# Designs tried in a protein design chat: VH-VL binders against f1miw6. Part 26

Target 1, 251 residues: f1miw6
Amino acid sequence: MPHFAKPLLRNIITRNLFNSIKKKQCLQYLQTLRTLQYDGFTTVYFGETDIPESLVTGEDFSDGYYMPTPTWCVVHAGGSQGWVPWKYRMFLRDELCIKQEDNLFFEFCDVVKKAYGKCAIVVKERRRQDATRPKEGKETEAQAHVPSVVNLTSVTCCPEVAKSYGHKLLTLPSPYNYLNPLDSAWSSLKWFIINNRKEFCLQSVDGVYSYQYILFSDLISKGIERINLSKWRTITTKVRRWENYYLGKLS
Below, E stands for the ipSAE of ESMFold2; O stands for the ipSAE of ESMFold2 at other seeds; V2 stands for 0.75 times the mean of E and O plus 0.25 times the DockQ between their complexes.

## First folded at step 7 (VH-VL; framework fv_izeltabart)

Design d5 (at its last look DockQ between E and O 0.80; V2 from the best seeds 0.74)
Fold by ESMFold2, look of step 11:
Structure d5 (fold): chain C 251 residues (1-251), chain A 123 residues (1-123), chain B 111 residues (1-111)
Amino acid sequence: as target 1 above (251 residues)
Amino acid sequence: EVQLVESGGGLVKPGGSLRLSCAASGYTFTDYYMHWVRQAPGKGLEWVGEIDPSGGSTNYNEKFKSRFTISLDNSKNTLYLQMGSLRAEDTAVYYCARDTYEDSGDYYGMDVWGQGTTVTVSS
Amino acid sequence: DIVMTQSPDSLAVSLGERATISCKASQSVLYSNKNYMNWYQQKPGQPPKLLIYAASTRESGIPARFSGSGSGTDFTLTISSLEPEDFATYYCQQYYSYPLTFGQGTKLEIK
């Protein structure tokens, strides 16, 4: 009984320290964001979402054996000004996916600079679950606060690239999903797909993935178009209500 | 005429569950955020949460989030509140309400309310 | 949570007279020169009715005798000449921050 309780207690203490760090990071993020906004930076949220093929086709494998389906990754950006005037990117995750799109973030930074001037570019933190944990007293303890580059699956977002265009790259802490209006935009896109997929599923097109890609691209393009400026202003305003909540709660 | 009609209230024992419905008519259901608001007997108003019928996005009062779920069925223009692990303090009239917006597109207030449905949690 | 505190809890006023109801927020609800604050009216057995939004803007169909004023943390609802249908409970509500919160209510009764 004594030895059984010790590992659980240690995990509870580790979780509490992790939560305290994330709260501090969130408060720092919000304070920095508000300072940049006061200084005339336009806020732009840059991110991605996964759209599994089953969402588009409407096929249900839950009654049978699980069968993984291909997943599309959509990369886009927006804010209170609407979607940025930048062609979103769409990748199939089953294809060879290597980080050879180094110039994509350069292109993005150039586009938003020309459209909005200096921007606060917000990217959601991707949490890493490592098998190894930090040991007490190691040099890693001194390095635990060093921010790492947070990459999307298909895009490298380097702070130095953003800075070279006069932008500031911000990382939104992972547990605070209410603070990312892209999550609401992605939910609206997925809702559109679910409610309009029959138009695209009734086509008798079989064969290579290139035909499926064309059909998915048309559906996704229409779904993105439906998320207009008014919708973006609504979800950005609702995110501000959460920002105010967390500023009060965490300060 | 814009109408909201709640149903599904009744007597339930502590620890039980109940699903409330709100049938909407007379307007385009997907154009407006929808809310649940409750009022305990002789008490004031308490916001439960909201949902976007066009995207399913929800915002909850954190005190209810673990026990209450807001959902919808667009084919029936119907909003739902699933309540679980009910307690005596959940006894209230539950209203659904339609949010409205100004020219800027910002939602500001609940302009249409249902008549409410009464939930009583008693052993 | 932003606490909305109304004063008084109740008041009695004669027909044709002025009524003034106060609402104080525990923190400012002002953002970009806009006050994120509403007023509602509720009669017994009935749902609330939206009167005023953005602290001072009357909702469509609300009589001109209802007016709202104030900014930041201190707000006032004024009914300039009471009619019989105005005797009800009045709630302020903020929409600056989640969760949305209401004041405790002010009951307006006939003297």
Scores: ipSAE 0.752, ipTM 0.908, lowest interface PAE 0.8, mean pLDDT 83
Fold by ESMFold2 at other seeds, look of step 7:
Structure d5 (fold): chain C 251 residues (1-251), chain A 123 residues (1-123), chain B 111 residues (1-111)
Amino acid sequence: as target 1 above (251 residues)
Amino acid sequence: EVQLVESGGGLVKPGGSLRLSCAASGYTFTDYYMHWVRQAPGKGLEWVGEIDPSGGSTNYNEKFKSRFTISLDNSKNTLYLQMGSLRAEDTAVYYCARDTYEDSGDYYGMDVWGQGTTVTVSS
Amino acid sequence: DIVMTQSPDSLAVSLGERATISCKASQSVLYSNKNYMNWYQQKPGQPPKLLIYAASTRESGIPARFSGSGSGTDFTLTISSLEPEDFATYYCQQYYSYPLTFGQGTKLEIK
């Protein structure tokens, strides 16, 4: 038998266990969500997306020249009722400065409580290299990991904070991207940016960073506005079709 | 008037690839989801997938997702279906169709269809 | 996948008579008192045409002789007083779950 057969077999076994755990987590998520919806909880999807400045500027790297550009993180929430009446947040994110907003989730929970009452707050599990494929030759825990705190890269989401407001915090397993309508909302925002960035570049003021930031914020704001209530209802009803698919497939 | 015109069909050998086009006119292209639906000779209808022209978001029939890609060009009001690794079973008429919706934003059915373009996969 | 099963596969009916086509879903397509079910008509050499959505609502421009009924898993398309242009193949289709799926079709022919 070849010398490397044992490491390959271990990798296959650990991958299969990981996938089985994720399937069970997804089924549990869907069953819990449907129960909460039946019990009158308003579903709210809370999440973030990264928008590198190169997406806005259209920087061309065909010559092999590379200049690091900052990345912006946009944090917002929505559901079948539209965007939550809560001002979205933008954070500058780069290699040298990564900040988590400690109080943001408290503020969010209070806002949605006042707007909708009790909510099922859905946060997507952060995708990590370790979470998707273990390193060859290392054992992955056979037991499911249930973190006490769900972390976005910019925001700490604490289940106990949600509970104190009468909410339920749900974690959406990372492999099931079709189940998060925010992914469609973020895709719409990014497509808006790509298709309208030439207008932004023509309005730039040479050497004035505050003007460039203002135009960038305006572009983001316009993109968010295009995702209106009708659009939100469209993407949430299409997510429900995926929920129905997975409930059938995973049962 | 609203019109959808498919093109790009033809004869292709197994394992080959082909890109279908659907030219849209008479309405605001970015306001409506668009679908691809196919029909094998003498057979029923099979949904391939859909795309949101205003966001690029796609939903595929998982049967096709590994081999087919739906895309678009807003500047040309054109929908595309890129098909790869073609098999004899992919022989069909391919339709593009516009989805429509109620005031609530709930999409319900394909109200405008093209006349279809024929793909034949044969040795 | 939700399987849509039509009955019969073929039906011969005289002009001016009533035609009834059945469609059964492998699971309920009812959500919040709405049935996520459509009916399409397809004539030879033509693309499909939307007739009915939400199980019973006629699409704009569809004659009143077309009606849909049923709920949950069992649905019926009824065509009263058949006209010459009604001889076609009819498909039911669910939009409750991905993938969207069609019935196998019912061919309506002149008796």
Scores: ipSAE 0.750, ipTM 0.909, lowest interface PAE 0.9, mean pLDDT 83
ESMFold2, look of step 7: ipSAE 0.749; ipTM 0.906
ESMFold2 (binder alone), look of step 7: mean pLDDT 91; pTM 0.943
ESMFold2, look of step 8: ipSAE 0.725; ipTM 0.895
ESMFold2 (binder alone), look of step 8: mean pLDDT 91; pTM 0.943
ESMFold2 at other seeds, look of step 8: ipSAE 0.723; ipTM 0.897
ESMFold2 (binder alone), look of step 11: mean pLDDT 91; pTM 0.942
ESMFold2 at other seeds, look of step 11: ipSAE 0.700; ipTM 0.885

Design d6 (at its last look DockQ between E and O 0.42; V2 from the best seeds 0.00; counts 0 for: pae O 3.3 > 2)
Fold by ESMFold2, look of step 7:
Structure d6 (fold): chain C 251 residues (1-251), chain A 123 residues (1-123), chain B 111 residues (1-111)
Amino acid sequence: as target 1 above (251 residues)
Amino acid sequence: EVQLVESGGGLVKPGGSLRLSCAASGYTFTEYYMHWVRQAPGKGLEWVGEIDPSGGSTNYNEKFKSRFTISLDNSKNTLYLQMGSLRAEDTAVYYCARDTYEDSGDYYGMDVWGQGTTVTVSS
Amino acid sequence: DIVMTQSPDSLAVSLGERATISCKASQSVLYSNKNYMNWYQQKPGQPPKLLIYAASTRESGIPARFSGSGSGTDFTLTISSLEPEDFATYYCQQYYTYPLTFGQGTKLEIK
């Protein structure tokens, strides 16, 4: 009778070990971040978001025919100083295998070095299969759980490239969404798109029907601009309250 | 000028649910974080959570997160608190409040409060 | 959670006299030389009213007889020369970390 229960117990024990590893990674992240900030590193959050074209056009995302909707990927970075003075990038998702280059991250590292000096560059950990797949390696304090290359879908973020510019690349553990101010910035961008997309359409009349054109790049550009320095300070101070919470809870 | 008016309170049995509303007027609703704060009879103030009406981002007191949901309707300038699995200890006056900020964007305190709506959870 | 503990729980003071209310945080609320600490006033049957933010800065329209002081974990609200409208319950509140937390309150009564 005990053997039919053992697979369930192994799953529970594996989940508990995985959760313990994630908590330790979060505490290590926060302690490292605070040490870098004390040492004069400027914190920069580097990341991406998906914008389905249905969000921009207003078409039903849950289409009755479930037709595929193209998705744009927006890549940018920011912090308590506002958006980094680096032009954000936009990619179609199906173009990402062609666009992913080491040179883009090199360029980014050079721009933030010139703007801020040495930076703590924070990149969100990948989000798929974190609950079911164990981390590679068995060590607790070793860097066995830190990948040698941290990838966004659109950009390869190599720690050695960051180091060559005097930066430090940090990985934000994915279960801790409250610790990434870019998530709030992306939510504000999507809110702006929903509420302003009709205002940015050009209308062409051919004598029978109106045609509406969406100036997609202009809409995104204005939405990014609306997330100004005051908004960035707000979302970073809200994130700091969560950092303080987790430092107290996880210590 | 600036006004917050709560409604939707009342008597509810344990295990029940209730949705509170907060109607805002006299200011630009999307420019300010909004909070729910409660006060049990004869007791002090307890923060429930906050929401950014310009993006929908929320921060909850983890004590309530599994049972309470903060939402809003920008077309009506209205904040909501959906409460489920109510218990006797949820009996309180529930306030909505507007947070305010310095020019830098640092929010610091709740400068406008509604008069509150009373929720009573009893058999 | 940061526990905010006020003392005394109640205080009786005559008109024109000084009242002093203490608030102690279970952890420091100081960051980058700023104290993340507010004071609120609440009269019976009314919602709270913001008096002081950042430990010592008066909110607009608050009389000069209200002052805040302290740093880190220990804070004080002082009301010089009490007036009839000052008899209320006073709460300290931290906004250094989530959840936002309030002290248990200090009831200021007329002697």
Scores: ipSAE 0.686, ipTM 0.879, lowest interface PAE 1.4, mean pLDDT 83
Fold by ESMFold2 at other seeds, look of step 7:
Structure d6 (fold): chain C 251 residues (1-251), chain A 123 residues (1-123), chain B 111 residues (1-111)
Amino acid sequence: as target 1 above (251 residues)
Amino acid sequence: EVQLVESGGGLVKPGGSLRLSCAASGYTFTEYYMHWVRQAPGKGLEWVGEIDPSGGSTNYNEKFKSRFTISLDNSKNTLYLQMGSLRAEDTAVYYCARDTYEDSGDYYGMDVWGQGTTVTVSS
Amino acid sequence: DIVMTQSPDSLAVSLGERATISCKASQSVLYSNKNYMNWYQQKPGQPPKLLIYAASTRESGIPARFSGSGSGTDFTLTISSLEPEDFATYYCQQYYTYPLTFGQGTKLEIK
């Protein structure tokens, strides 16, 4: 095939513009974060992870047998002081995403205000893979005209709620994985689950929903406790060095 | 009380491979970052890379990333450096070192070093 | 990469006198009023030994005659009254960003 089609060139051009925008957003994020840290804000990372039931059971649902499985969402927060002293939340996403009450972020902001004072609350942007280039289909206008609002699947993070407690809400750009310490914490949690899931499969033989939820919550609690202050020191050191790296590279 | 002991150095021809070991004792192995640092004869110190023993996360000097691999065995409190496609410029003493931290949680410096093991790459 | 440049490459000083070694970083290593810079000592046939961290904080067990100063890009190691065991090679090292980098070393010799 001798010549390249115009659609391929157009796609390359639009992808380059998107990457340039993300680099600018990263630099703005880092500069804003450093200003807030200098001004005495405590940095707190607020986020969620999905734990599919298949990770817990060890079942392979992909090769020849298809069955949708429920996923569990864990919402927590942490930073240089370790986990925030806030009871993490766990939700089931088995069916249509069940909307949680919009007071969870309000409660979180109150807890971190009492624990740390004014905070820079960092939430990771929606992953880029979901939004390859969606503007050909109709955009949902999902509660539009609030471009600073950051939505997790389970939680609406409103800048005005954060501001009312003296906090600042920041969005961490999605392609910069090394800048989110929660990603490392979530990986450690999932590693713990994988290494202990054999006993969970045995104990779930009776199959009642109440029994399975209790055991799963205990496993998650143990996994979270294993991410101690020493692990947070490791994560915090690496994140700071990566922040300095990107500030030098992108400035 | 804290000790690091390297081994596995020796003479190897260009293009060859070698695995260095660092046996740690006298402290909780999973609590501290570990580094490999090398020093060519008559030259200064060069950082090779690091590993977090608690989860195996690594970071490398980009110069070595394609040829060197840092790994560990927590059951033996042992750090490894797998070196491949060796060149004459890789001739050096290789040190393992423990990084330590302050109360703020920030790792700051390599407070314990091994005695080093010598790698010689010569045709 | 942040290049750490030491000066001089070698220095001859008499016992009991003061020695001063400079280190310049190609970029600032200052973050939140802390300088991410270390000093190490290395004697022939031995591994390096950490002396100073955070530019000016002595590691535990290091004699008071060793002091570090400077900020941003310019740093100094001072040995106020040289002892026989102080004749060695000294390295600065930044831990501000990846990769971690060392200076080329300064050899301190008996005059």
Scores: ipSAE 0.371, ipTM 0.719, lowest interface PAE 3.3, mean pLDDT 80
ESMFold2 (binder alone), look of step 7: mean pLDDT 91; pTM 0.941

## First folded at step 8 (VH-VL; framework fv_izeltabart)

Design e1 (at its last look DockQ between E and O 0.81; V2 from the best seeds 0.72)
Fold by ESMFold2, look of step 8:
Structure e1 (fold): chain C 251 residues (1-251), chain A 123 residues (1-123), chain B 111 residues (1-111)
Amino acid sequence: as target 1 above (251 residues)
Amino acid sequence: EVQLVESGGGLVKPGGSLRLSCAASGYTFTDYYMHWVRQAPGKGLEWVGEIDPSGGNTNYNEKFKSRFTISLDNSKNTLYLQMGSLRAEDTAVYYCARDTYEDSGDYYGMDVWGQGTTVTVSS
Amino acid sequence: DIVMTQSPDSLAVSLGERATISCKASQSVLYSNKNYMNWYQQKPGQPPKLLIYAASTRESGIPARFSGSGSGTDFTLTISSLEPEDFATYYCQQYYSYPLTFGQGTKLEIK
């Protein structure tokens, strides 16, 4: 009977329509992926993760000190064949130093073409729910036939660049996080960092940023090495079980 | 040599919580996925979920995901099942089990099981 | 969820005779020429024991009298010459899709 119950119902209706659209997108994604795999495309998952410096240093903010820590962005790719033979990229993600790589996706497409031939390149869709200044609302998504546009924060993934190499760029819809094996790889990397950061602590010498960068790079490199081909095959096999679940559920 | 020992079962009232433990020994804990599987009295087997001790990644039977959490402590070679909002139908023997794999990384079956710990949810 | 249905629910067979247990999946568990299906044995008061994986491959230490066959949706466990230790409950289980699911079980009894 209160007026606030009607706005709550409107939110439920909008969420139900959004969920229906996302379910259709997921089913289309899975069907397209399976068709490309049948047609001989190698599946490659391309993505990024954020690693706050505090995760690497082990700083404890509960002891009365608050200092902002920078966040590093790691960009890499992999699949059932392991990490792609492409040097991962690491960028500082503070607001003043964010770097957009002009040629990075072009280089990536060339490398995976040479390594695997034609690829189905999968990039996770980014939700704009936490964007502080949305230029236009999501109300237009339900009525528009606009194809999904997927950008990493540090990299623009252009469908026409992928197509020029014979690749197909696919967007993995949110909220289907179980379908992205990179999320499992990133979790394994972060777990490795947490459990090994004491071995990589900076020595009691001058604390310049170059020493901190070397420490981060070495620890991250070791963590990536630990996610070997066998681990990648396990991760992708587990994702396939989720793919089978959603194909059955959403049919 | 390989051994799994569950503990933490007992009597709990509906709506209550319980944490089960599974102590692992005789093998390298981080090399194998681990499962929780339950069996209600006189009934068949029901998969609860799994975890990778080398990365913390979990996969749940969606039936339980809102109420059950799988976790681990690698320093103690111990697997946990945190159960909340318990119901009478959660009454069962709870097994932990080790999944085994081929060299390709394909996990295929639970080759080592504990003896189970009994959870009874009753008024 | 993939429903695994076993038949019969119970089976009485004489020692030295053949036992056959059926398992039907509600959808195919075949991928890349591999069947993602296991068989387990469970004796009263004991945890399950893995017998067969990939529908037809015996786990290490399992006697040759146990064999698995079938593909896609229809699977069979055969015990060619029953021994006293074989009287137990048998479960099929698929690992093709989450959630992992088991059949309801088939109890094998001495006639």
Scores: ipSAE 0.743, ipTM 0.906, lowest interface PAE 0.9, mean pLDDT 83
Fold by ESMFold2 at other seeds, look of step 9:
Structure e1 (fold): chain C 251 residues (1-251), chain A 123 residues (1-123), chain B 111 residues (1-111)
Amino acid sequence: as target 1 above (251 residues)
Amino acid sequence: EVQLVESGGGLVKPGGSLRLSCAASGYTFTDYYMHWVRQAPGKGLEWVGEIDPSGGNTNYNEKFKSRFTISLDNSKNTLYLQMGSLRAEDTAVYYCARDTYEDSGDYYGMDVWGQGTTVTVSS
Amino acid sequence: DIVMTQSPDSLAVSLGERATISCKASQSVLYSNKNYMNWYQQKPGQPPKLLIYAASTRESGIPARFSGSGSGTDFTLTISSLEPEDFATYYCQQYYSYPLTFGQGTKLEIK
């Protein structure tokens, strides 16, 4: 019989340890969050989403010839109080403006302090390097070309900056996506874009960058506006039902 | 008048699949979360899941998540339940229901129900 | 999952008399001074009908003889003077936590 038990056993052991660690992290996160809420901290979820240009234009590349399209990153924050009264940011994925990224979190912390007082600022855990196991399929040429141009706003969130404003920075552990209201808000935004892009699309022509940017900004702005205070309260209330589920399941 | 009409129930073999439909009328479809709830013969009620027609967000009873998918078509004001890998225990009347909310935005209860559609899973 | 346990499983009561149905949650459904608990009525061959939400708030069009009380884990549905149309099965249901769960039901029969 083939003898592959040792590699499979190591994988099983690693998965069991990972799941146990993530369960403990989730319990600690939830307990800390509830303590901060009881102590009068306003919960604010800070994060980003990627919106490929093809979602806005409606182009379908399913004919087997995929051309890369630009991807926009939207950065915003919200909670049971609605969107934070803060100018959301839009970045082209390939933009490398490190100085602006360094100051963004300082500005955000100041704005939410003025708006809400002390906040529990929740940022979703992001995977930075996940190639340890699938080493066999690593293609250096294509892989090296892609990572060199990505800028991630959440990488610049410093706990000491938050603390200096009286805030507490919390990391929402992966894989508990049900616990992030921003995921639901981003899904609603993308749903709005898909279902309303024709209403905001005017006679687009090849090479007309200014017209496409105006339409894109209109769609994003309107989509964010549609997620009003009532919608935010619905989303956060339903996330609380998941929090209660996980507190019961993981205790 | 608000109405919900289920259809698509029937007899299927174990391991088979079936798609249920729920046609909604008399209200703004995108304003309310929608649910699927089932009731086995002579038994109580069991929540299957919910969906937000304005954003596509779903929440499932974990018991069904791997085999059932909730979806919708806003152009037809129609809610769907796609059921796969059906088992005898899935035999039930399946209801669609509209959730409603207080002025605060808190959804609280299913105020409108359809008459149900029967799914029978038999060898 | 939050288990909702009703008692009794069935109850026989005369017309014009008072009926009391109990529901116990396996954990508190109270959050921020609100109880996340509903009562539904279901007649044979019909879908459920929402009676009470937030433990004690009557839904529009529900007669005043229906009332809900209790907090935390222990809840009661009271029908103060039974009418012929009140003979049905009654379910409590929590919406505090996913999944949403119902009690096993209490069948109210004429004595």
Scores: ipSAE 0.759, ipTM 0.912, lowest interface PAE 0.8, mean pLDDT 82
ESMFold2 (binder alone), look of step 8: mean pLDDT 91; pTM 0.943
ESMFold2 at other seeds, look of step 8: ipSAE 0.710; ipTM 0.890
ESMFold2, look of step 9: ipSAE 0.700; ipTM 0.889
ESMFold2 (binder alone), look of step 9: mean pLDDT 91; pTM 0.940
ESMFold2, look of step 10: ipSAE 0.701; ipTM 0.885
ESMFold2 (binder alone), look of step 10: mean pLDDT 91; pTM 0.944
ESMFold2 at other seeds, look of step 10: ipSAE 0.674; ipTM 0.875

